# Miniprotein binders against a7ua95r516to809, part 198

Target 1, 294 residues: a7ua95r516to809
Amino acid sequence: ASLSLLSISDLVPDLQFIFFWMSNAIEILYFIQQKSPAYMQTIELMDDKAGSKESLLSATISANEEAMTILEEVIMYTFQQCVYYITKTLYVVLPGLLDCNPFGTEPSSEQCRRAAGVCVCAVCVMPEAVRRVVSVFQTTSDLLQQYQVHSEIQSQMFAYLFFFTNVSLFNQLIDKGPARGWFQRSRVLQIQASVKILLDWAKGAGHNHLAQKFFAKFCSTVTILASPPQQLSQMSWKALCAEHPSLKPVQLHRILTQYQLMAELGPLPIWQPSSEDEAYIYRTVDLLESFENH
Below, E stands for the ipSAE of ESMFold2; O stands for the ipSAE of OpenDDE; V2 stands for 0.75 times the mean of E and O plus 0.25 times the DockQ between their complexes.

## First folded at step 12 (miniprotein)

Design je13 (at its last look DockQ between E and O 0.83; V2 from the best seeds 0.77)
Fold by ESMFold2, look of step 14:
Structure je13 (fold): chain B 294 residues (1-294), chain A 86 residues (1-86)
Amino acid sequence: as target 1 above (294 residues)
Amino acid sequence: SDEAERMALDARRMIEEAQRLAEQGNHEEAIRLLLESVEIAARSGDPYLLVKVAITAIVLALQTGDEDVIRRAEEVLRRAKELMRS
């Protein structure tokens, strides 16, 4: 069970093992939840000549609580292991979304045909970098369905995977963007197009509401950076905060500073933070997001 | 009845011993004893003993690196689930 920089396909056997046991633990937990009231009622209706009914009821309550506690711990552990394996592969492939050019049609290939199914035109194809990320999500979705994992657990899995994706892409963009040229307008438009393809996958897979919720910080960042200078310079700091509530003051300030630099709007600050936000725009400890907020 | 109570006590003892053996690293002996406990737990009439068998099999499969123990834990789980549905 090596965790070197493996593709998702290399991890499928390990994920199949974990999903098998997780799905069974979930099944047993739901069995207990559905049967416990009826069984307890059966004990309560027993003829109790010796007064032992209260002892049996007490022991049954204790057994139920112990079983539920252990099953919930098993489900949490196996869930965390799945997420750990999957996010290791996501961490490797996600930066490619920031580097790829989705406007260029990839040369026709068998890989391109498989990713798009029976593709008739080049506009239906997916860039290699986007396809690698989608492959991780699609493989995860296929495994969850293969093992009939309950829909609530599937939603929690994708909630975390989308959270991780957002944190990874946001942190990479903010931290490495200046050195990598990712704040240049042509590059921002390419990133915006790549994110659109990923969001379209999430919508088609039935996870649109989760993707909209958990990608908000990264999407807000790209929206600001993609805005025309004339439009953005007309917006006040307060209006930008209201439009992009997912961004912390230090994050919004950094994004606007980089925008002003790349749009060559001069050194004089255009967007003045409110007096309430002034204390927070230099808190560099708050600039990058933590992966531990899940 | 007295017979059902005796079977419940016997199944509970076997399951708890299997759990102790697993904690000691004796996974082969743990799964052997757990497999023997399945039918006794079912005949006891206490549904939580079958649940305890199933949970113990799941935990053991996740703890062990022994492929034979995993395979036998799958069989224990399958049988316990079958008996829980009846």
Scores: ipSAE 0.755, ipTM 0.934, lowest interface PAE 0.6, mean pLDDT 84
Fold by ESMFold2-Fast, scan of step 12:
Structure je13 (fold): chain B 294 residues (1-294), chain A 86 residues (1-86)
Amino acid sequence: as target 1 above (294 residues)
Amino acid sequence: SDEAERMALDARRMIEEAQRLAEQGNHEEAIRLLLESVEIAARSGDPYLLVKVAITAIVLALQTGDEDVIRRAEEVLRRAKELMRS
C-alpha cells in the first residue's frame, strides 16, 4: 500500500524501543540466574517448622519458574520483532545488490552529497545499492552495541540476517534465470564483486565465521556462474559436489544446465550426475530455498 | 519478620491488581499502582517480588501505546534495578 521505500533510518526509533526492553529483560534474567541459588540456600538453612520452610521453598521455586518463563517469552518476542523489522527492510534493498555495478569508474550521485560546498562521499567506489544493504547490517550492529546485548544474542541475530540474505539472493537469482542476461558472465562478476563487499563488511564486524556458514549457497552459485568455461568443463560432477556441498543436487544441476546454455558449450551434458544423485535432480520442490529456519 | 511478611502480602496484591488493570486496558492506573509497589516489594525481603515488578513494567511498556505510561515504566524499572543491586 505504500509507494515509498522503507529505509532502515525510518525504523531506528522502533528498533531502539524494542532493543531497550529486550536488553533490560536479558539483564533481569541474568540477575535471577546469579542470585537465585544464594537465596534458595538461605531458605534451606532456616531452622524452622518443616511445613513452613517447605512452603516458602516451594513458593520460591514457583516464583523463579514463572519469572524465567515470562522473561524468555519477552526476549523471544522482542528478538522476533527486531528480526521482522530488519528483514522487511532487507527485502526491499536486496534486489538492488543483484542489479548494480561495483566496477563503475565514478561514484553515483547517490554515493556523494554536497555539504557546505564540499562533496562528501562515504565510500567513493561502493555502489549505493550495496551501501543500503551494509547500512542495515551496520545499524543493527550499532544498536546491539548501544544496548549492550549479550554476544550470543548478537550472533543469533546476524546468523538469521545472513541466512535471510542468502535465501533472498539465491531465490531471486534462480528465479530470474538466464532471462535478460542474469547468468551472463559480466553480470555475474558484478554480483560476485558486490557480495565480496558485503562479506568484507561481515569480516570487519567480527562475523566472518557466520557469514561463511550462512552465505555458502549463494557464494557457491555465484562462484560456479563466474567460473571460466574451460575451467568448469574440466571438473566432474563429483568434484563440483565436493567443492559446493551447500548446493542440493537439483540446485547444482539447474545452475550447471543454465551455465552450459549461456556459455554455448554444446547440446550434450558435460556434467553427468552420480547415480546416487540422479533421482534428486528432478525434485523441483527443492529448487528454491525456504525462509523458515529450523 | 511479621512486618516483612505483611509487606510481601501487600506487594503481591498490588502487583496482581496492576496486572489485572493492564489486562483491562487501564495502563495509567496499572503503572501508578506498580510504581507504588516498588518500595514495598524491596522492604519485603523477597527478591522475586522486585523481579515481578520489573517484569510487569517491561510487559506493560511493550503492550501500551501511551508515551507517559512508557516513561513511568522506565522509572519503575530503573528503581527496581537499583534496589536489586543493593
Scores: ipSAE 0.741, ipTM 0.934, lowest interface PAE 0.7, mean pLDDT 83
Fold by OpenDDE base, second read of step 13:
Structure je13 (fold): chain B 294 residues (1-294), chain A 86 residues (1-86)
Amino acid sequence: as target 1 above (294 residues)
Amino acid sequence: SDEAERMALDARRMIEEAQRLAEQGNHEEAIRLLLESVEIAARSGDPYLLVKVAITAIVLALQTGDEDVIRRAEEVLRRAKELMRS
């Protein structure tokens, strides 16, 4: 199937397979961690028959370390595979979030159309583009819960997915935003509303802290762009840097420059970077976020 | 007991052979040996042998494209886990 047609529902069987083995590997790892100390103590308490005890203990330690290493590799591998499949689906649906008009009468999803009644559930009232993104996260959450994946692994999964989402949305907004009119106030307000729905979902799903942390850069960008010209034109470069610490100087400068062009504002001396930041605003390599090193 | 020690040695040998066979791509024979080894491992009373069986089953399931081998690996894993909790 072309990547463009790939839905999270199409990947559920593959994800179920991976989550099953991942969950079991975690369970076995936990078992080893809990039982190994007691077993080693049992060996230590055995009568020392001519140095055999030390050899047995050493062999047991080595075998335990090997087992743990293999399990950790399995967990890492399966985790990466899950992330790979889920991020592919996110890659397809995330651009729709930036083009979404949440204030428009978009037709209800096909799934809600099958319900004989007007469903007023939070999912049914979501714009289709937002619902598609939420569906990826919800399906992931449901699968993690179904297979009783350890809470730490769940948190790591959502941390990465939110990171990926933030990087993707931020990069698209910065790179394509001016050309697509996403910097226009009306469009920014639509984006802000759509992101709020996603953040509200994350809050409801118990991931509020992670969402706030990993969406900070995109949210800061949207907040600046949504600000009225009368308000934003009164804020100095230093004040904006302090209020939006997630943005690099080059990123903030780019956002303000595009805002100025869009709002047809004359030169604003108060938005001039400080002498300290002046060297950094030209670091175009730092303009877009990297998907690497997470 | 001497019998438990013999069973432990047998189980270990079977698991190691299963691992070797799996590495060679002979997944069907590997899983057959694992199915036999899990019960012997349980009778030995060595919990680490059960762990080795479980790990080998997990790795084998992730390496194979054969649905029957995967199904049998799930069975091995289930049985190993049952015996670990006993």
Scores: ipSAE 0.739, ipTM 0.923, lowest interface PAE 0.6, mean pLDDT 90
ESMFold2 (binder alone), look of step 14: mean pLDDT 86; pTM 0.833
OpenDDE base, look of step 14: ipSAE 0.730; ipTM 0.920

Design je130
Fold by ESMFold2-Fast, scan of step 12:
Structure je130 (fold): chain B 294 residues (1-294), chain A 86 residues (1-86)
Amino acid sequence: as target 1 above (294 residues)
Amino acid sequence: SDEAERMALDARRMIEEAQRLAEQGNHEEAIRLLLEAVEIAARSGDPYLLVKVALTAIVLALQTGDEDVIRRAEEVLRRAKELMRS
């Protein structure tokens, strides 16, 4: 009944069906790209009278255009259906990432190793909430591999999934963070560790470049919030804007305001927005990110 | 060749008929014609006719909820792909 009960594994049969047909459509696209030039050359080398040769050439161009139109529609439709089901599942599981504790509740001697006299525990364990998110990405990767989907389509898929994840996490943190206590330092460090697990998965899966690009906003936010007060209080508004270009002025202002509250800092003149940015920081419509990919 | 031109014309007519049958909801007859059309399309030497058969089968499979029709569409696609590789 509840969407929270729906797991990625429940969608696998439907996703297998869609990926199967998408993969076949992409394979046909590849076939056309490979065979069309050779076939056109065969027509060009025919000894037929100009009228008959021109008729066949015209018909072939028309057939190519028709096939490309249908392929574009099929690939777009199946891609959008996959994205829809996968992101619907992600939307349900992503908020849990902001509430989980990857450091664990109790260290055990079996989970801690000593190095140079210091007890080093496996700090980043996979909490169930993070495991659910990774499971969605891993299942997607497995299905793309199972159906041998072209690498460019795989990259587009993960680009969109990372974009969606970034927007969802950023909006949840900014909008609900104050009420949920997510801006408290201990919570921010837990969020940072959870995000690192997700980014490490992406790197292992061969998507490091996409993860760096599409998680920039959320990573900037967490990096600022996790910064020590001694370090962050010495950085000017202009310096922070330069280091975090993915953040809009209104977003950076909101983050710094929350940081001041949580760190119990008074107002800092160096964090005052520049005159050129001041007008934009008061537009609440620019605060949250759109789920529409630009 | 004249034979190839004849095969191309026959394949096009069969594919058009299959598409009309699919639009009318007669998916079983549409898929039967596509299985016949794929062999004639291959003999035409025109790769776009094999493509058109394969794409018609994919679209039909995506539009139908009938497991039997989907299975037969997979058969059409498999045969078309075999012939595309030859």
Scores: ipSAE 0.618, ipTM 0.892, lowest interface PAE 1.3, mean pLDDT 84

Design je131
Fold by ESMFold2-Fast, scan of step 12:
Structure je131 (fold): chain B 294 residues (1-294), chain A 86 residues (1-86)
Amino acid sequence: as target 1 above (294 residues)
Amino acid sequence: SDEAERMALDARRMIEEAQRLAEQGNHEEAIRLLLEAVEIAARSGDPYLLVKVAVTAIVLALQTGDEDVIRRAEEVLRRAKELMRS
C-alpha cells in the first residue's frame, strides 16, 4: 500500500486498515494455539479400529503448522508496513527536536486544538517540534489500543520506534552536532528538556521500561554533555564506561572530546581510555549506530 | 458423521479453489466462494477449516485493491470468528 508522508494524521486511515488485519491475524493465531492441544487430545482418545487415528493426527499437525506459518508471515508483513511508514514520518520530524527550545514560546491555541492524538493542555506546553514527535507516538498508541493489538506486539512496536528514535537522534547529534553547535551547554540543556518530554510521554503511556532500555545511548550522551565539569572530571574512564555501558569506547571518547572542547577544559583529554579501548577509538565504522543491527 | 465428513471435503475443495482464483487475480470470485465455504466449514465441525477460511480472507484483503472485496473479506472473517467461538 502507498501511503502519504505529509503528516501522521494523513496516514491514519491507511494505518487503521493495516492494524485491523494485523490484529485479526494475531487473534486467529492465538485461537489455533489455544485449541490445538484440546483437539489433539480428542484424536488421541479415538478408537484406532479403522487405522485413521495416526493419519488424522499427522494431518492436524500439518494444517496447524501451515496456518501458523501464514499468520506469522501476515503479522510480520503488516508489522513491518506499519513500522516503515511510522518511522518515515519520524525521520522527517526528529531533527527538529535537536533545534527547538522547550523554554521558549508555546504553540498557538489554534495549533494546540488542531493536534490529533495529543492532549490539548500537553500540546500548549510543548514546542511544535516536540509535539510532532509525540503526535506520532500517541497516534500509534491510539491505533494499537483501538484494535486491541496484543500487548506483546504493542511492546515490540514501541521497542522498535524508540530504537529508531534513539539511533536517529544519536547519529544526528554525533555526526552534525559539532557543525550545528549542539554540543554547547545551552543547546544540550534544551535537548535534555525536549528528550525528557518524550520520556515522560512514554512513562505515561506505560512504556517506561522500553524507553529506558532503547533510549539508553542517547540519554547517556545527553547526561554526560549536561554534567557539570567539576562533577564529570572527578570520574575515571573506567567509571564512565561502567556508568554508560550503552556507549561504545569510540562513542564515549568522541562525546568527552566534544565536552572538553565546549567547556574549554584545557589542551589534554581529562579522561584517558584504557589501553584496550584505545585500539577502537579510531574505528570510524563503529562511531554511528546502524538501523539494521537491532 | 458421514455428513460432516462430506462437508469437510466440500469446504476444503472450495477453499483451495478460492486460493487458486485469488492467485489468478480473480478476487471477486475468490471472495464469493469463501462466503459460501465458511458456512459449510462450520457444519463440518472441523475448526481448522474455519481457520483456513479466515486466513485466506485476511491474505486476500491485504493483496486486493478492490474495496468491495475488502468489505466482503471482513464479512467472511467476522462470520468465521463468530462460528469459531460457538
Scores: ipSAE 0.677, ipTM 0.915, lowest interface PAE 0.9, mean pLDDT 81

Design je132
Fold by ESMFold2-Fast, scan of step 12:
Structure je132 (fold): chain B 294 residues (1-294), chain A 86 residues (1-86)
Amino acid sequence: as target 1 above (294 residues)
Amino acid sequence: SDEAERMALDAKEMIREAQRLAEQGNHEEAIRLLLEAVEIAARSGDPYLLVKVAITAIVLALQTGDEDVIRRAEEVLRRAKELMRS
């Protein structure tokens, strides 16, 4: 309930417990998948002296289906519990990423400075707010490795965590950005640098493809907002839509409106929505992203 | 063999009783019974009985708040996995 209870370090024992049982359920599922065909073949080749072979085979098929169903339910339950605890922690720490300044951060020790060009030492030079977010991802990665969770499930976990992070950051920026001053050019450049630290961590962890896919919307938003006025003012609405397909028309319109306001630009004719897109810019219900993955 | 068939029936009944006890909140008796059931399930020659013991231990561990029951569930799981590999 308290703020300290929402830190990732406070949840490690609970996460270790859940990952342990999830990993074991996955291991048993793989055992069944590998051994079931051979065992059923053994039954099929048995001498049927009492006329019981067909009954035994039927019972075995039923037992296999029951075991698979329960294991899949256990794996899904434990996966969802891990995601729940991790995203609950992320939700608390993510807004800080939009407020921090990475440009003034230097290594606190000479050993850290000597390794500053290597991502492994990034936590020594990054703002505390970025460090908290990276710490959540690193702890998750460490736990998945500790319990030898299959790479495919690891990918599913990070796909969802990146999806959640993207939606949270995008919604925070769009909804609260104007009041918080986050659309000011200097603040956008700080946000861009902070996000790059997060993306660089993901690349180092082997999740570059997932990060590129699931951070597309927030990255597009920051890229547009960080563009120099000279460069951005030369791009038409059509060109911006083509370069940033992850953004809905209403989202792109909101971003460009904030850009015009902060850069003190008047209305630009080339940023007028196409007639096909014009109806969609009035659909405020589509402005913010949903956390529900369809 | 007749002995293997008897072991299979015994193991099935023990697992069913352990599940019933767990449903009633008697986690301590449920895990005690599962520790006995794992050896009998192994002697049955039916790998699905070992799987069922392992699954029941996992489910019990996730449901219980008792640290001792969780520790014993880990023991059941370790034993079941050893026997599944043999």
Scores: ipSAE 0.735, ipTM 0.931, lowest interface PAE 0.7, mean pLDDT 84
Fold by OpenDDE base, second read of step 13:
Structure je132 (fold): chain B 294 residues (1-294), chain A 86 residues (1-86)
Amino acid sequence: as target 1 above (294 residues)
Amino acid sequence: SDEAERMALDAKEMIREAQRLAEQGNHEEAIRLLLEAVEIAARSGDPYLLVKVAITAIVLALQTGDEDVIRRAEEVLRRAKELMRS
């Protein structure tokens, strides 16, 4: 199947397989961690018959360490496989989020059309492009819950997925935004509304802190671009740096430069980088975010 | 008991052989041995043998493309977990 047609629903069987084994590996790991101290204590309390106790204890420790190592490798492998499949689906649906008009009368999703009644649920009123993104996250959440995956692993999964989403959206906005008209205020307001729906979902799913943390860069970019010219033109470079600490100087400079062009503003001395930041605004290698640094 | 110790040794050897067979790509014979080993491990009373069986089943399931082997690995895992909780 063409990667372009891959939906999260098509990957559910594969994800179920991986989550099943991951969950079981985690369960066995916790079993070892909980039982090993007690078992070692029992060996320690045994009568020392001619050094056999020390040998048995050493052998038991080594066997436990080996078992834990293998389980950790299995957990890491299965985690990476899940991330790989889920991020492939995100890669396909995320561009649609930037082109989405949440204020338009987009026809209700095919799923809601099957219900004879106008469903006014939050998902049914959601724009299709946003719904597709939320569906990936919701399916992931549902699978993690179905297989009772440990909360820490769930948090790590969502942290990575939000990181990936932020990097993808940010890079697309910075790279393609000017050419696609995404820097136009009307389009920015659409993007802002779409992202708010996603953040509201994340809040409802219990991932508010992670979402705020990992979407900070994209949200800061959208917030700046959504700002009225009268307001933004009154903010100094230093004030903008302080308000948007997630943005590198080169990124902020690029955003402001494109904003200036879009808004047809003359030169704004107040947006001039500080002498300290002047060297950094030309570091084009730092302009786009990397997927590898997570 | 001498019998429990013998069973523990037998189970350990079976698990080791299953691992060797799995590494050689003989997943069918590996899973057959694990199905036998889980019951022997249970009778030995050694919970760590059950853990080894469970781990071997998980690894085997992730390495194999054979649906029947996967299903039998799930059975081994289920049985091992049942016995670990007892």
Scores: ipSAE 0.704, ipTM 0.912, lowest interface PAE 0.6, mean pLDDT 90

Design je133
Fold by ESMFold2-Fast, scan of step 12:
Structure je133 (fold): chain B 294 residues (1-294), chain A 86 residues (1-86)
Amino acid sequence: as target 1 above (294 residues)
Amino acid sequence: SDEAERMALDARRMIEEAQRLAEQGNHEEAIRLLLEAVEIAARNGDPYLLVKVAITAIIIALQKGDEDVIRRAEEVLRRAKELMRS
């Protein structure tokens, strides 16, 4: 039962290859977008002779559409390839976040040593499990910057990676949480602290808005589970739905059921679903999130 | 001009032949034709011919052939981009 984790560094050569060709395809696409209006203006300034101007304009429009279509296909293909390699690595390292203890440093945090100096960097003081996930995001950011990939494509990449991370963590917690003890308060607080480190990294990288949007479901889940019993037991079903709109009724019902069990609470009438939601609390097909909904 | 029209036609035919050769796995001959076509395309002044050369080079590289083929596709792309900027 030896487990060999995929390192993001093992995939860097493949990712460099794909990012290089993707960035070049994007650059050529921008060149066409800039040149097409100027070239068409040149044609429009020509003398009109027996439809020669009309034929040349038609040919130019066709050439433009063909080139743009092929470049968009190449960009889409390379984007999907990058996503495949990056998410494959994330999938292996993400479960570690649910088991790590960011409050405990024993054994001591990873020490960065360059030459004879002490490394004063965030990566060196992060828990190992969190560092592995951050390394995937940081390497992706570095490669996007190295190959000067347009900021819009960069935003789309991180939107998907955060979406994937949120779905993976949420599904792992809901599906395996009971058996792994992850719903216990002390464990939830550790998970919440680990997630905060990821969110802080995203904010520092300029992706705070994307992180807030795409981590909403998992953040709502750990916020509820980390709530003190005195506070949570005073919140009605309606109030919880209003505060956590990212959660579906079946998801909220499952979370509250686990909370009630872990906190050793008896049945709470205020956690009864509204009449509108009652039909949806047993929709087991909606319990786990799909990776397709981005 | 009449000469520019001939250059455009020559470059287009060379690129189309390069694409056919690449599809057949003859990447070395495809790249040789693209290197010839890129210079003709540049003299023609039609930006879409340079773009077509660049696209063909990218596609050849993404087919993940021999390392030498990829390196030479990068050379074609670099030259096409250099001429686009001029």
Scores: ipSAE 0.585, ipTM 0.872, lowest interface PAE 1.3, mean pLDDT 83

Design je134
Fold by ESMFold2-Fast, scan of step 12:
Structure je134 (fold): chain B 294 residues (1-294), chain A 86 residues (1-86)
Amino acid sequence: as target 1 above (294 residues)
Amino acid sequence: SDEAERMALDARRMIEEAQRLAEQGNHEEAIRLLLEAVEIAARDGDPYLLVKVAIAAIVLALQEGDEDVIRRAEEVLRRAKELMRS
């Protein structure tokens, strides 16, 4: 009664309104970009018998600059509003991805095998927490398509949503992971499988390049944590830095320290940071990622 | 022509007056002026006047919570876009 959780479905009417006006602003911007050169050329080719040609050209340039400025501001405003509402919804649903099990429960898997000719396999069922995240991305994609938003703006939208998701998941894992048991290998494998579902969705939606770019930090983290001890213990600090360039030295050091503890590899550090990286490793202010992309 | 030049100047002033009236809450007169400005822009062949009307309609819709005003702003925009395609 006193608390209400806002789903993506609840925001659809507000998002439709914003996407509609954003799409129209983009279309008007495109129109003027296409018509402006021809119109200005028409003015330049006019006979300047009355001495008004230069005044008309100056007025036209001023009108074009004013229109471009206002349209860009409108597009930026509406884009920021959409991002705000969508990311607010994502922020609520993303932590669930770190706790869900995409491999299903044992009783459910067993029941599906006994009924294999009739029902869907439990192992193939998307966890509810993952489905909620995918629904936010799918709804965004559907709205961008419904209002025929230009592909460049669509790419910018998903670039930011993937950036936001990556930062949110990385920060949650690094900050809360030790207390929540998320660094246990079995839990990391569940997280990896859940993230793969998101990446597969992105690939299917035509955003594979953006997903690979903006999920790099979280994917590197999960890859390291999911590595077998026999494999990871044979890699030097330099080799790990080279293989995971998206991770800052302080982030990589924190991840490896947690891995060493959870894998029960003993109290002495196996991975020795380079002297060049050592100063940065102790700067805790650089551990967590900012939601502000520059 | 002198007539087209005078109409273009009048249309620019009409759009500016419409924006001022909208800010004061006189949406009915603002929309009337924008619709009149659209027709003048079309006859004069001025693409920047059509763009200015379209922008005014978009801004009006984004600033208002009144569904009737938003619907009518959308009507202005649709007319401006139709003429842009002509």
Scores: ipSAE 0.627, ipTM 0.869, lowest interface PAE 1.0, mean pLDDT 82

Design je135
Fold by ESMFold2-Fast, scan of step 12:
Structure je135 (fold): chain B 294 residues (1-294), chain A 86 residues (1-86)
Amino acid sequence: as target 1 above (294 residues)
Amino acid sequence: SDEAERMALDAREMIEEAQRLAEQGNHEEAIRLLLEAVEIAARKGDPYLLVKVAIMAIVLALQKGDEDVIRRAEEVLRRAKELMRS
């Protein structure tokens, strides 16, 4: 069985199993948080003469701490398992997003004007590759709702999925982009439109803040690559760094170098770093992003 | 009180033994022991004993071994939750 044939629907039974037990662990944790203060208060209000009250309170505190620790570990374990299955599916479908064309050629009588027989407006159509990525996010959202997972954990899930997507897309664009022609302006505009579809989905799902935060690096990259030569050549290295703080100096340097090559701007570099920044440019170990988070 | 204290200790020992059995791969005996522990915990009226049984059932199910063990773990958890809500 090929990883290229893996779909999110194939993993739904496994995900349902994991979310089921995760939601039960969260429910038990909530029960402890609600029941523990009342139970401890009952013990504290006991007026006995022996040390039995002190012993019971001590035992109850220990039991509470032990249960909380184990439940938190179980919740983390199940969360990581869901992340594993979902990101494994994303890994397979994400590269297609860099090779698809969301621009349509179907004009409407009101929306499109023709000049010299050519339609000058385009409608973005959701390509199959983008639909597959959106399907993974939507299925995840649906499962979190089906098992009534708390909104905070739901937010943590999408924070990580967006983080993973951003790292995967950025690394693939930087590492494989030159060989695949992905730095050509027309391809960059297609990539930008495809990413907008993902960001629009995230906004509709109530995750706009997370998407803005975790897609910052990839969005900065495609924004620079989509910039007209006239505008980009007017910006200093310092101004570009300030406008794109999510990019490391070595990453910004690589992006600008590729932009210059694909735009065929000649031998003059569009960018000149300061002497202080030069040391960071040669740190190739920092070029690609790590999937490790805090 | 003495009986309740003895029952609490018995239930805790049963849960610990269930964990040891599970670690040895004897999930069938672990589940059987948890079914006994949940009934003892219920009679004691200690919510933390029910919580311990519930946690152990979740852990056994997540080990994804035997489908029968998973089904029985779900039953143990269901019973523990019913008693917690009472």
Scores: ipSAE 0.646, ipTM 0.853, lowest interface PAE 0.8, mean pLDDT 80

